# Ledger of designs, part 42: VH-VL binders against Uncharacterized protein AF_1118

Target 1, 158 residues: Uncharacterized protein AF_1118, of Archaeoglobus fulgidus (o29147)
Amino acid sequence: EDFSMDAEQLAVVLLKNTISNLEMSNKFVEILDNSGSDSVYQNLWGVIYGALAVMAVNNEVTTALLDEVSKSQELSSKVGDAINSLGENSTVVFGDVNGSKGLTLILRKESEVLQNGSYPYSDNETLSEAYARVVAEFTSRSVDFIVKLFSKIDEAWV
Short names: E, the ipSAE of ESMFold2; O, the ipSAE of OpenDDE; V2, 0.75 times the mean of E and O plus 0.25 times the DockQ between their complexes.

## First folded at step 20 (VH-VL)

Design Y5 (from Q1 with heavy chain T28R, light chain A50Y; framework fv_rolinsatamab; at its last look DockQ between E and O 0.04; V2 from the best seeds 0.00; counts 0 for: pae O 13.3 > 2, off the site)
Fold by OpenDDE, look of step 20:
Parts: C-alpha cells; structure tokens; sequence
Structure Y5 (fold): chain C 158 residues (1-158), chain A 122 residues (1-122), chain B 107 residues (1-107)
C-alpha cells in the first residue's frame, strides 16, 4: 500500500476513479433504482453527475464563472479563502500517508477489500460490507462537499 | 428539525471514566461533524473536540487529548464522548454540538444537545 | 490558541435599550466569529456566524460587526426574552475557543 501522494492528488484520483469506474456507477444506479423513489434517483443522480462533471472538466459554465471571479479581487479573495480553508483541512478530509484518516482511510479499506474482502470487519458485517457502506457515505459526502463549495462561491457574489 | 438528545446526568468518583452519548435525528448524521463542549458551573464554554462521522476521525483540544475519546455509531446516529481520569474540575455540563466539517471557517455550532451534567465528587 | 476576550462580563439594561458586547481575539481571525445566546439551564443557541450572518429565525435586532480581531454584537432594542448570557466563538482555527460570556441582566 502506497498512500504517499498528497491529499489533493488523492482527491483527484478518487474523483477520476469514481467517474471512470462504470461498475461502481452501475451499482449506484442499481441502488438508486431500488430506493423506491424516482425523484430521489433523479435528484441524486443529476447532482452527482453534474458535480463530478464540473470538477472533472472545464466546461463553459465553469469557465464563465471563473472568468468573472478572476476579474474581481474581492471575489478572487473569497474563493481563495475557501480554497485555503479546504487546504487547512486537507489532512482531515483527504487523509495522510498512513491511510489513517480521511479519504486515504477509504483507500486503505479498499485495498484491504481487494486483498481479502470477505473477512469480518465486525460481528455484524464483513469488510466488504463495511467498505460498501463507507463508499456510499463517501459519495454522499462528495456531493455535499461540491455543493458547499459552490455555495461559498455564490455567497461571494452577494 | 434537527435534534440532539444526550444521555442523562452522571455522578462519578475521581479517577473514574464517564461516557456521554448524543443521538442525532432530523438530519444527515454523516454530513456533519459532532463537537463536544463543556461548561463548568457559572463558567464559560470550553471546546473538547470534534469527530467526523464518516471517517471516525477526531480533532481534540490538546487539553483533553490524553483523556477524551470521541466515537460515533453511524448506524444509530449517535456520538459518544468518553472522558477518563476524572477530576473534580471536570464537573460540568457537557454538550454535543453539530457543525460542518468541510471548512475550518464553518466550525460554528447550529444545533446543540440539551447537555449532560457530569458531577465528579468523592 | 486564540483567546477570545469578551467584555463586559455583565451588563444591566432595560427593555428597549441598545446593548453592545465586544469580543477581542488574540490574533486575526478574519470574520470567523459566531455568537451564541444561552439562557439559564438551557443550551447555547446560535445567533450569528461569520461575524455578520444571522442564523435562520434570529430576530433582526441582533447584529454583529468587525473583522480581524475586534468584534461587536449589538442588540438594537432589548426585548424581555433577550435577557441571557451571550458568548462569542472563533471558528477560524483549532482549537475552537469561546469568549468568557456576557450576562445581560434586568436593570
């Protein structure tokens, strides 16, 4: 296991993997389909794709937003502050080289699952089950994070 | 509406440990951090630490780092604070309080538990 | 650690009065200050965060000003339900710290 990359790099890798991992995506689709609520599916899936797309590629909307922000020192500073805040929490959010916290913990668990995903995590669930739970929560958290990030930008326009 | 319901009052002897629970409802437990703040009688508020439910990772006030342990049970949306080696000075009302955990600048507490009185006496 | 020095420790006021509470940080904390109201036997209630943002449901008579190190909570016209203890809190960096509190009492 090698978790030596910095938190930002890890974040990028996780996002790219999430976007490119069709199997995982299909499983999430299955989960949402089985949720019993079409509205939840549409809303969640729409948000996930939208958020991930914005983060993964420089689209016209993002470019327009960034251009406008760049024209304003005040807005740039506010965005900078947000980025700095994220940076200040990077270890907590994205983890450390030991994989003891943040997203690196998830990656470590993934590695463990790949190596031996069937052994017990606790008396109530296997490691694979635990991992699946964490991944689901991670996905939800990621969406919330993106929303909150952009919320901060919106606040900057006020 | 978000509610945080804490366990009942505790009376403890010096040197013992206490574990206080905080059950969250009405919100997404995994989307918010849980902090613990205490208030000695007639005194101000003191931050003990914060835990992020998804990761189970906690930040502690250095003052409590060696004695406080924060944990969560995500299945029941419950946060726990255990404080060991109790002293008379630990007599206080202990609060759980919800905050965001994405930004350091969002470490304000929008919802609080009702508080748990912990009395440490011989 | 960032110390939050709150003053005064207590203030006597009457209904309708303008009440001002100050909080000074030992170092610059931008605008990352929150204010709480606490009534006897109750939990703190969030009033303001980020030094100027009112929490939902908080009356407009509550306001905050300041940046850097000096912050001020103002109650423009004190109401009967406003008699309580108020705390400032910096939410800029760890460890999170609170002011010592200001008790607003009936004159």
Amino acid sequence: as target 1 above (158 residues)
Amino acid sequence: EVQLVQSGAEVKKPGSSVKVSCKASGGRFSSYAMSWVRQAPGQGLEWIGRIIPIFGTANYNQKFKDRATLTVDKSTSTAYMELSSLRSEDTAVYYCARSDYYWSGRNYFDYWGQGTLVTVSS
Amino acid sequence: DIQMTQSPSSVSASVGDRVTITCKASQGISSYVAWYQQKPGKSPKLLIYYASTLQSGVPSRFSDSGSGTDFTLTISSLQPEDFATYFCQQHNSYPLTFGGGTKVEIK
Scores: ipSAE 0.000, ipTM 0.576, lowest interface PAE 13.3, mean pLDDT 80
Fold by ESMFold2, look of step 20:
Structure Y5 (fold): chain C 158 residues (1-158), chain A 122 residues (1-122), chain B 107 residues (1-107)
Amino acid sequence: as target 1 above (158 residues)
Amino acid sequence: EVQLVQSGAEVKKPGSSVKVSCKASGGRFSSYAMSWVRQAPGQGLEWIGRIIPIFGTANYNQKFKDRATLTVDKSTSTAYMELSSLRSEDTAVYYCARSDYYWSGRNYFDYWGQGTLVTVSS
Amino acid sequence: DIQMTQSPSSVSASVGDRVTITCKASQGISSYVAWYQQKPGKSPKLLIYYASTLQSGVPSRFSDSGSGTDFTLTISSLQPEDFATYFCQQHNSYPLTFGGGTKVEIK
């Protein structure tokens, strides 16, 4: 029944997943740039506005829900119990500054795996090579994306 | 060019064991998972299990857990599948097949070996 | 285990025909379906994964659709090299399971 992974195995899996997610993010920006229209970025501001409007409505619903929870001793106690449980177990979950347990252990193992330089990612790259490539590309594309997005902010509502 | 080359056909008696090899070339053996899939004559495909070479860990279809053993030799880029207590319904073509392992959306097989026919008869 | 029910078991078709193959999962598999082509005496060949992504080198006449439990592989205009057996595979959960196969034959 043991479905567990040791910390090194989990670090390798998480790094492969992170690299893949960054590759997808880079591809999304590339698709936007290849759309052939700067108006895509103007229209994206319209989508952002729509999302903010939905968030505002959801915030009103959430506030009404929290008011009802605050009126119920049972529900309020359940929320309080969850907060207390997380606080009482914070070192187990998040770890310590030495990276001996919890999430800090996994982060330390990820750093160690990347420093090794020989862990494989794909047919052509190690984890370190792939990580460096996707981060360099992500940085460049993120700057370009932000510049293009904000260059259209004044035109978004015209 | 990724290539998976399997060992040759086997004829076995009931109750014996078979060990099929799968040698990988043209790629990085340790970057991926290796699965074993079988196909009885005129039938569909059945997943036996998989092994992740860099970890050396295997996961099995419950149907085969008591009889199948998956191993790897990273130094030769070779995966092995051993099936014990053979019976006539184990007669099939056995394939090795490569996949990723870091996300369930990637548990499909992009490269397959040529297949190894295992015949179980007395 | 997730059962993959594939239909039809066989189809007789002519070059140029549109062929449709269906695959139904016994529970939701979140678009984690792959499709394979297998010619007699050969290994399966990946056509489509993650429900709709074509493998490199696969002709655009192959497509699929569906989500949840119901999935369809379509060959828009059958070519001579497409006469083969086709399998679906779920890759949502272990054990990985395959449909029973659909043999596409010359009419």
Scores: ipSAE 0.076, ipTM 0.647, lowest interface PAE 6.3, mean pLDDT 81
ESMFold2 (binder alone), look of step 20: mean pLDDT 90; pTM 0.933

Design Y6 (framework fv_murlentamab; at its last look DockQ between E and O 0.03; V2 from the best seeds 0.00; counts 0 for: pae E 14.9 > 2, off the site)
Fold by ESMFold2, look of step 20:
Structure Y6 (fold): chain C 158 residues (1-158), chain A 122 residues (1-122), chain B 106 residues (1-106)
Amino acid sequence: as target 1 above (158 residues)
Amino acid sequence: QVRLVQSGAEVKKPGASVKVSCKASGGTFSSYAISWVRQAPGQRLEWMGRIIPIFGTAKYSQKFQGRVTITRDTSASTAYMELSSLRSEDTAVYYCARSDYYWSGRNYFDYWGQGTLVTVSS
Amino acid sequence: DIQMTQSPSTLSASVGDRVTITCRASQSIDYIAWYQQKPGKAPKLLTYDASSLESGVPSRFSGSGSGTEFTLTISSLQPDDFATYYCQQYDSYPLTFGGGTKVEIK
């Protein structure tokens, strides 16, 4: 269908941005951990995959913002509260649970793109390879955090 | 819409090098995958390597590794192929061809240059 | 490397004939394209992903097959179709082409 063709190209762009954002990792991880609960991790990954499809992410701006937020407990808490509020409204933002329309369709297409080993991230890596590398980097820095995070992501994609 | 225009025919002696250009127009050159494919007289097509201009690093067929260099100039929308240590067996028509690999993951060639005859004679 | 073997190497046919050209891969593949090449010209894409027809290519051309065996069929040969045809796999690097099938006037 026409929407699914547009969604695949958008999914490739979003995956490239997501991988790059995860490479900002130490600051992002610290902010999330300071904000508290397991629901923040689930809501964040839902927001990244779903809500960010509507707007492009500037990695340099996001890195600078997260750096400043990580230096303040108050700002870290406010970011966590905002993520929780958006996640609590996730049906409105993401569409249906089956991924047949809206932003959940884009998330399903991202999964399909990631399964395809041929899409490039760079001359030296495919999207699948880059995603595996960024997961391994999280693991090397914090096994407990990475296991918790990806367990919550897997639970979210029923 | 998309057009690939190659440099003209070359005559070279054994041991020399040749550099063939491929200027692209139409579309977004940075996200093309530009391959070089040669065809000796009466022979099949041989893939030599490719470049994705936004990343700038080439991938080569093992057969040509060490003799071929593929580069690009993004501001000129031009890809280049240089083949060194030429021998008579390198006499062929050299094509540049593009694929939509960066977006689609598919390495078939929907647009081809007109070809550049390189003749190696002693 | 994935070797591509075409048959026949030469095929004589008349205008109006149905012709088929076969390409065999040395291992199972999903991604194959077919090209037409006339003397002195660059190849022209006909089909991709085994059976998808490129925009602007006449519907008398069709591709089919799976696994290790693929065909290009011309349902009713026209004067413009006398050319050499090549298959190309793009399952893995290096990208490889078949040896070609020359379609000639009988």
Scores: ipSAE 0.000, ipTM 0.511, lowest interface PAE 14.9, mean pLDDT 74
Fold by OpenDDE, look of step 20:
Structure Y6 (fold): chain C 158 residues (1-158), chain A 122 residues (1-122), chain B 106 residues (1-106)
Amino acid sequence: as target 1 above (158 residues)
Amino acid sequence: QVRLVQSGAEVKKPGASVKVSCKASGGTFSSYAISWVRQAPGQRLEWMGRIIPIFGTAKYSQKFQGRVTITRDTSASTAYMELSSLRSEDTAVYYCARSDYYWSGRNYFDYWGQGTLVTVSS
Amino acid sequence: DIQMTQSPSTLSASVGDRVTITCRASQSIDYIAWYQQKPGKAPKLLTYDASSLESGVPSRFSGSGSGTEFTLTISSLQPDDFATYYCQQYDSYPLTFGGGTKVEIK
């Protein structure tokens, strides 16, 4: 299958993702506004700057790895073969814009369950509510872990 | 090593509430379920309910439904069991116990707290 | 609810004896665990999934059974084994325990 032949479909998917991201961003802003913290946005900027710094370093590392791969015909061929395999099976693996198969089907089904909001998880809450709890706590715990981890860098490496 | 440490003994009047804590250490808190099991003098072990910390959802035995509340504080790796409307029959040793939920989903208890005696008397 | 009926309630035995404790479920189940409890102490897991031995538990302990009947066997009773034993099913909620079997010294 030729991905170039599905450019319009890809565009539709990208558009949908963009819209979804915008909606998520709006909700995120709403959450921040509701947090009651006057400094939340200032702290957010700090997070953004940090993330950008990490991304920049990661890109350098990635580039270095890619350079090594490019130096080897064997490795390049392996990567190429893998990409071709995925390309040839793109519809099966990734699915379509309608979510009828592949990964899109899984995502659609997951979305459907979450949007329904009636699937039970326990006697006390729905699956959607449970997911909300997990997401919230995961985020909180992850941030806390990161902060703690990084606070120990000096102790670990000096 | 995994440890569950419970709060101390309680003496309550009928109609009162009691809240027992169970602090976990030496392992992960979010990957397991915490159950509460009580044992009245000379009686069998009785499962009251469990909570899955990562979800914050509790499941209760119907016998205690509406009277027991199990909660957790993930930041403190601590589970709580609150039993209200206490009666003399609630006099028992209350245990918290860990079960493997996420990996096996099996509700057998590999680690137990030391137990908390709750005495209900007028 | 699944009722777990344990027998006998009390068992008198001597060191070196083979001891068998039975647990009967009110319906067919697949998963039971066995615990040992000593006075003033919390239960200790012995076996799970009917026959799997918990790490650190002496090999003289063994679980077996299927359907509605399960047994815990102590091949050769040791002084440290005098205690009360409980079975527990975890096939479905609510989780339920047997009534216990007190193994006491003869």
Scores: ipSAE 0.000, ipTM 0.576, lowest interface PAE 11.9, mean pLDDT 82
ESMFold2 (binder alone), look of step 20: mean pLDDT 91; pTM 0.945

Design Y7 (from Q1 with heavy chain T57K, light chain A50K T53S Q55E; framework fv_rolinsatamab; at its last look DockQ between E and O 0.02; V2 from the best seeds 0.00; counts 0 for: pae O 10.7 > 2, off the site)
Fold by ESMFold2, look of step 20:
Structure Y7 (fold): chain C 158 residues (1-158), chain A 122 residues (1-122), chain B 107 residues (1-107)
Amino acid sequence: as target 1 above (158 residues)
Amino acid sequence: EVQLVQSGAEVKKPGSSVKVSCKASGGTFSSYAMSWVRQAPGQGLEWIGRIIPIFGKANYNQKFKDRATLTVDKSTSTAYMELSSLRSEDTAVYYCARSDYYWSGRNYFDYWGQGTLVTVSS
Amino acid sequence: DIQMTQSPSSVSASVGDRVTITCKASQGISSYVAWYQQKPGKSPKLLIYKASSLESGVPSRFSDSGSGTDFTLTISSLQPEDFATYFCQQHNSYPLTFGGGTKVEIK
């Protein structure tokens, strides 16, 4: 009762979490880029090779929801109950094409929040500005990292 | 640099109410949540509740739900905590404390006010 | 409500000593523990959040470990400014709850 949120408030919270996670990911990539040592490359190769494949597939709303569920026994039980009823109620849970309910409603609200431009993220950025910044940086650093990683692979094993 | 400045100490009679203020500066007030935490003399810390200024919504520890009211004035970057029906065990230092708000619970307090002593006695 | 049980309630130690403080949650809280330092007459100060994530400006002699229900805060080499009361806090679920505190005193 005390913690209910409407769809727009939920979208704001989920966007803030997504931006924060991308900032952390960018910091991790920056450390790898600045290290310049083969030991960092070798130690982290298996951990990071999949990150770029996930980058284009990542659904930020779905990820934020699943993160919260995975950290709570109460929410995990609710998800289990929802899965049991999913076959008969899929439109209620996932929504429709117009985004009037379910997860598609949340995705539509998230897009509306980003287009609004009035929700703050930090002292001098809105959510939309922060989102654009972290996505652009993540993309750029990921490309730089891939190029550097593959050049070291060519030198190391071939 | 974030700074939280609270109102001064108060002495109250049993059955009355107290309203403590917490003015934030050096950051975007609406970007965070504000919690209230109290500490009775010689005792530990107890979370009272939090408010998220951008939503105007407050959430309370069930222990205080009926007596505590958290509000905010965004134009002055000030949060308020009102506690009614005061009893002697409400004598404590009351802190405001800032946290983030995320879908996943990451509610640790990076900045604290200086504290406001509220003494309830006859 | 998740109870956070700290031990010991008090530690008497000398400068240079290694001090270990434990905190046990009544339920699993993953790694969502924060640690605070409080000096007499002062507000609490954040030391560590999300287990092993040091707050900016916190000396490296502070560390923690643990997951699930059992957590520790370690001061590897006690300094004169470290004599204070320390609290753990879970931030996994509401209501947010704190440990009872551990007072670190000069021997």
Scores: ipSAE 0.051, ipTM 0.620, lowest interface PAE 5.9, mean pLDDT 76
Fold by OpenDDE, look of step 20:
Structure Y7 (fold): chain C 158 residues (1-158), chain A 122 residues (1-122), chain B 107 residues (1-107)
Amino acid sequence: as target 1 above (158 residues)
Amino acid sequence: EVQLVQSGAEVKKPGSSVKVSCKASGGTFSSYAMSWVRQAPGQGLEWIGRIIPIFGKANYNQKFKDRATLTVDKSTSTAYMELSSLRSEDTAVYYCARSDYYWSGRNYFDYWGQGTLVTVSS
Amino acid sequence: DIQMTQSPSSVSASVGDRVTITCKASQGISSYVAWYQQKPGKSPKLLIYKASSLESGVPSRFSDSGSGTDFTLTISSLQPEDFATYFCQQHNSYPLTFGGGTKVEIK
């Protein structure tokens, strides 16, 4: 990612990524809805449970690796030094409450772009309008999907 | 594919009420708005109102604001239109029609129900 | 309310003919006009709409033009399946309103 881009460009990139994710999600929901199976969401819970199990195993592996690191003073020191370095430079990296530097500055600038509402995104709408639309669509479709999914959770546990 | 299936024809007396249903399938019910449009015999199309299921908020054509009530049942993906104080002039085919609910020029109707004939006669 | 005045109310045409339908808005509505085709005993079907990139599936013989207050739907070469009633609709502001319709009849 190019951090040399201005706030407007960053906002556009973020929006495009969000749209892409939304499109993928929409397609996924469409596929499920078009499956013609009332049990598709129940089966999806089965997949999710499986995924969670895999994640749990992965966490155990990660923990094992961390344990190995902890057994090495040299490795522990390297990790510690990295964390300390980040801590010592936290204001530079993450910024401050005023959004004058670091990540907070980027977020503040992006916010300013959205608040102005005059930056173009397409021929039909401004960047702010596009964001509003995408956020609304994302929320709406996410909620719809979640409702469908959770409505089948009791069946999944039967 | 998205389908909107409406309830059957109704015959009503003047002064009574009618409630028409529209069941959506093949899509994400909460991601769109549902409008109701009627068409008197041999006449044009008249927009009655719109409801946004996810918000439960409806807006109406002022002509129908006092007589029309739009509701939804999200659990069954069904929209309802109730029209009270029926008059002979309310005789028409009533359509449910799906649209986006954003202002940015997306208030066109991409899917329509098959229509419900409501006949009001003494 | 925005009135959509559609003309003509009816037109007799033959297969292969060019048919033009116009809608005039009572006020500026940018390009937010949709067109519908309705056959007898059937629901309206979305034909053309603005402010969207999803205009696939419409035969190329159908085209729309206009901005502001004057809009036109053109059928470059009328086909047998095109005999129907056509409606314009503004989706610029509420209440949403339709034109009066144009019945395209066989000559």
Scores: ipSAE 0.005, ipTM 0.582, lowest interface PAE 10.7, mean pLDDT 81
ESMFold2 (binder alone), look of step 20: mean pLDDT 89; pTM 0.924

Design Y8 (from J1 with light chain A50F T53D; framework fv_rolinsatamab; at its last look DockQ between E and O 0.02; V2 from the best seeds 0.00; counts 0 for: pae O 12.4 > 2, off the site)
Fold by OpenDDE, look of step 20:
Structure Y8 (fold): chain C 158 residues (1-158), chain A 122 residues (1-122), chain B 107 residues (1-107)
Amino acid sequence: as target 1 above (158 residues)
Amino acid sequence: EVQLVQSGAEVKKPGSSVKVSCKASGGTFSSYAMSWVRQAPGQGLEWIGRIIPIFGTANYNQKFKDRATLTVDKSTSTAYMELSSLRSEDTAVYYCARSDYYWGERNYFDYWGQGTLVTVSS
Amino acid sequence: DIQMTQSPSSVSASVGDRVTITCKASQGISSYVAWYQQKPGKSPKLLIYFASDLQSGVPSRFSDSGSGTDFTLTISSLQPEDFATYFCQQHNSYPLTFGGGTKVEIK
């Protein structure tokens, strides 16, 4: 990516990325639905359980690391200094209520891009149209997925 | 398997209205758009309009925009088409047809209802 | 609106024959063409979409060729169950439009 792009161009890129990610998620749900078996949802609970187990272990590791940091004044100071630095530059990083700089500027530009509705996403669809379409599909498929998944809770641990 | 089951045949007088239903089963109703297509006796297919269940918004063929109303009941996975100010030329078999609107290039119809004959005669 | 001109309106053929149906769009529609089969008293059945992709369960004797404005549905070897009316449809833009249909009849 060209990091010399202006805020508007960056907004467009970010929006395209978001759309792409949502499309991938929708496709994943579609694949599950097309698997031809409801057992996929039961098996998915096994995957989720595994993931949660990994997360739990990761949290323990993280806690261990934090403990080590806390034992060192030097390391604690470094972390503190980093947080202070971010705080001192919060307006630069996060922006202001007017969206004139930082992250708020990008968000404002994203809003403007979506409101404009003239930016192309494909030959047959604008960025705004694509975003709306994919968001709608994502919402619909996600809800359906959740319902199907949770409906198999009783079967997953029988 | 996805099934679209439509309401029964209708006989109507000119100037009246008809409302045809299409109940979907075996799939996700809200994830697909529902179109209505009609076919006059011995004639081709004519697209009337499409509704997006999640929004409840419809896109109409301009030819029918002032007379056709598409609606959905998400709780029953049922789509409706109402056509008002009926004319003799509205005599046709009316189909509901599913499409994947959320993929812009998928405006083709993979599942169809069995059709509903609407006869308009004096 | 995009007009889909389908030809011929009817064709008489025998089992085993190669049948070709043409559909011409009034403007460029890339490959956004679908084909349907309809038997008397029945609903249309999707055969092909994106001008080349076969719908699941459709026999391989059905194929489509073309892009832009000219499209052709081909039945390589006509089978008894293939006698029906066929429709093309553009799925490029609204309003969606269909061809006039081609009735494949027994010779």
Scores: ipSAE 0.000, ipTM 0.566, lowest interface PAE 12.4, mean pLDDT 85
Fold by ESMFold2, look of step 20:
Structure Y8 (fold): chain C 158 residues (1-158), chain A 122 residues (1-122), chain B 107 residues (1-107)
Amino acid sequence: as target 1 above (158 residues)
Amino acid sequence: EVQLVQSGAEVKKPGSSVKVSCKASGGTFSSYAMSWVRQAPGQGLEWIGRIIPIFGTANYNQKFKDRATLTVDKSTSTAYMELSSLRSEDTAVYYCARSDYYWGERNYFDYWGQGTLVTVSS
Amino acid sequence: DIQMTQSPSSVSASVGDRVTITCKASQGISSYVAWYQQKPGKSPKLLIYFASDLQSGVPSRFSDSGSGTDFTLTISSLQPEDFATYFCQQHNSYPLTFGGGTKVEIK
C-alpha cells in the first residue's frame, strides 16, 4: 500500500472508506427489511442461530491460524514481541488528548475535513453531505429494524 | 455522461519526451483519481500510475517512476502524463482511466479515454 | 508485484455458446478482481468488480466466480456484441496489474 500520505490526505481517504462501508451496511439492513422481514422477525432465534453458525466458522479459521502460531516458537515470539511493542508505543499508536499524534490526530483531521464543505465524495455530494446522508439513513434504518424486531419477538415465542 | 477526451496521436524519436492530455467532462474531476494505462500493439494492459487531483499527488508503478510524470490542471479538469527518455518499446496506446482513491481495495476503472497512440521510431 | 495469468489466450465460439475465461493471481487477492471488455479499435469497458459485482448496464449473462487466487468470467450465452478481448485486473494492491487477455472470436 501507499503510506506516504500526510494526515489530511489519509483522513480524506479513510472517510471515503467509512462512508462507503456505511452505505453497504444500510443496504444490508434494507435487504433484511425487504426479504420477508415479518417472517424473519418471527423466527428471531433462527436468525441468531444462523449468524452464530457463520461466526463459528470464522472463529474456526482464526483458531486454526492461532494453532499454527502455537506450534512455531518463532511465530509465537514474533507475536509476543509485537504485543510488547504496542504497549511500549501506545502513545505513538493511539495519540494524546490534544490530537497531535497517533490515532487521535487522524480523528481530529477527519473532523476538520468534515467541517470543510468543499471536499468531494462523488459527482453529486461533498464528504460532509455524504456522511450526513449515510448517518441519517443508518439511524433511520436501525430504528426501523429494531422496532420490527421487538414488535415480533412475542410471536417468536408462541 | 462522464467523458474522458485525450490528445491526438504522436510520433516521437527515441530519447525524446511525450505529454498526453486527458480532459474530463460530465463528472466531478476532483472526486476521483486519474490513472494512466498503456497497451502495446496487440498486447495487454500495463498500469503506469495514478494522480489524485484534489491533492496533486501521484503514485507510480516502479517500472516507470524515473521517466513518468503525472500532473493535473484542476481549472480545466485536465490530467497529463509525460513520459521521457522514450524507447521503441514505449510504442503503445496510452489511456487515461478514472478510478476512486480509497485505501487499498477499490482501484478499478469505470471510465476510460479513447486512447492516444504514441509511436517511437527512428 | 502480483502477476495475473489469464487463459485461454483465445477462444473460437459461436453465438449462444457458453464461454469461460480463467484468471489466476500469483498471490491471494481476496475477491478484488475486475473484468474488462475491449472491442476492436475501442478502449476497455468495465464489466465486473469485486469478482462478482456487475457494473451498471452490464447484461446478466456475464458472471464471475472465485476467491483468493482463482477467478473465472463466464458468458452464459454468447451474443454477437460479445466478440471482443477480455482482461482481468487485480485491484487488491499496487501496482495494479492485468491479465494477458482472452480474445473471443467467431467460429
Scores: ipSAE 0.014, ipTM 0.590, lowest interface PAE 6.8, mean pLDDT 75
ESMFold2 (binder alone), look of step 20: mean pLDDT 90; pTM 0.931

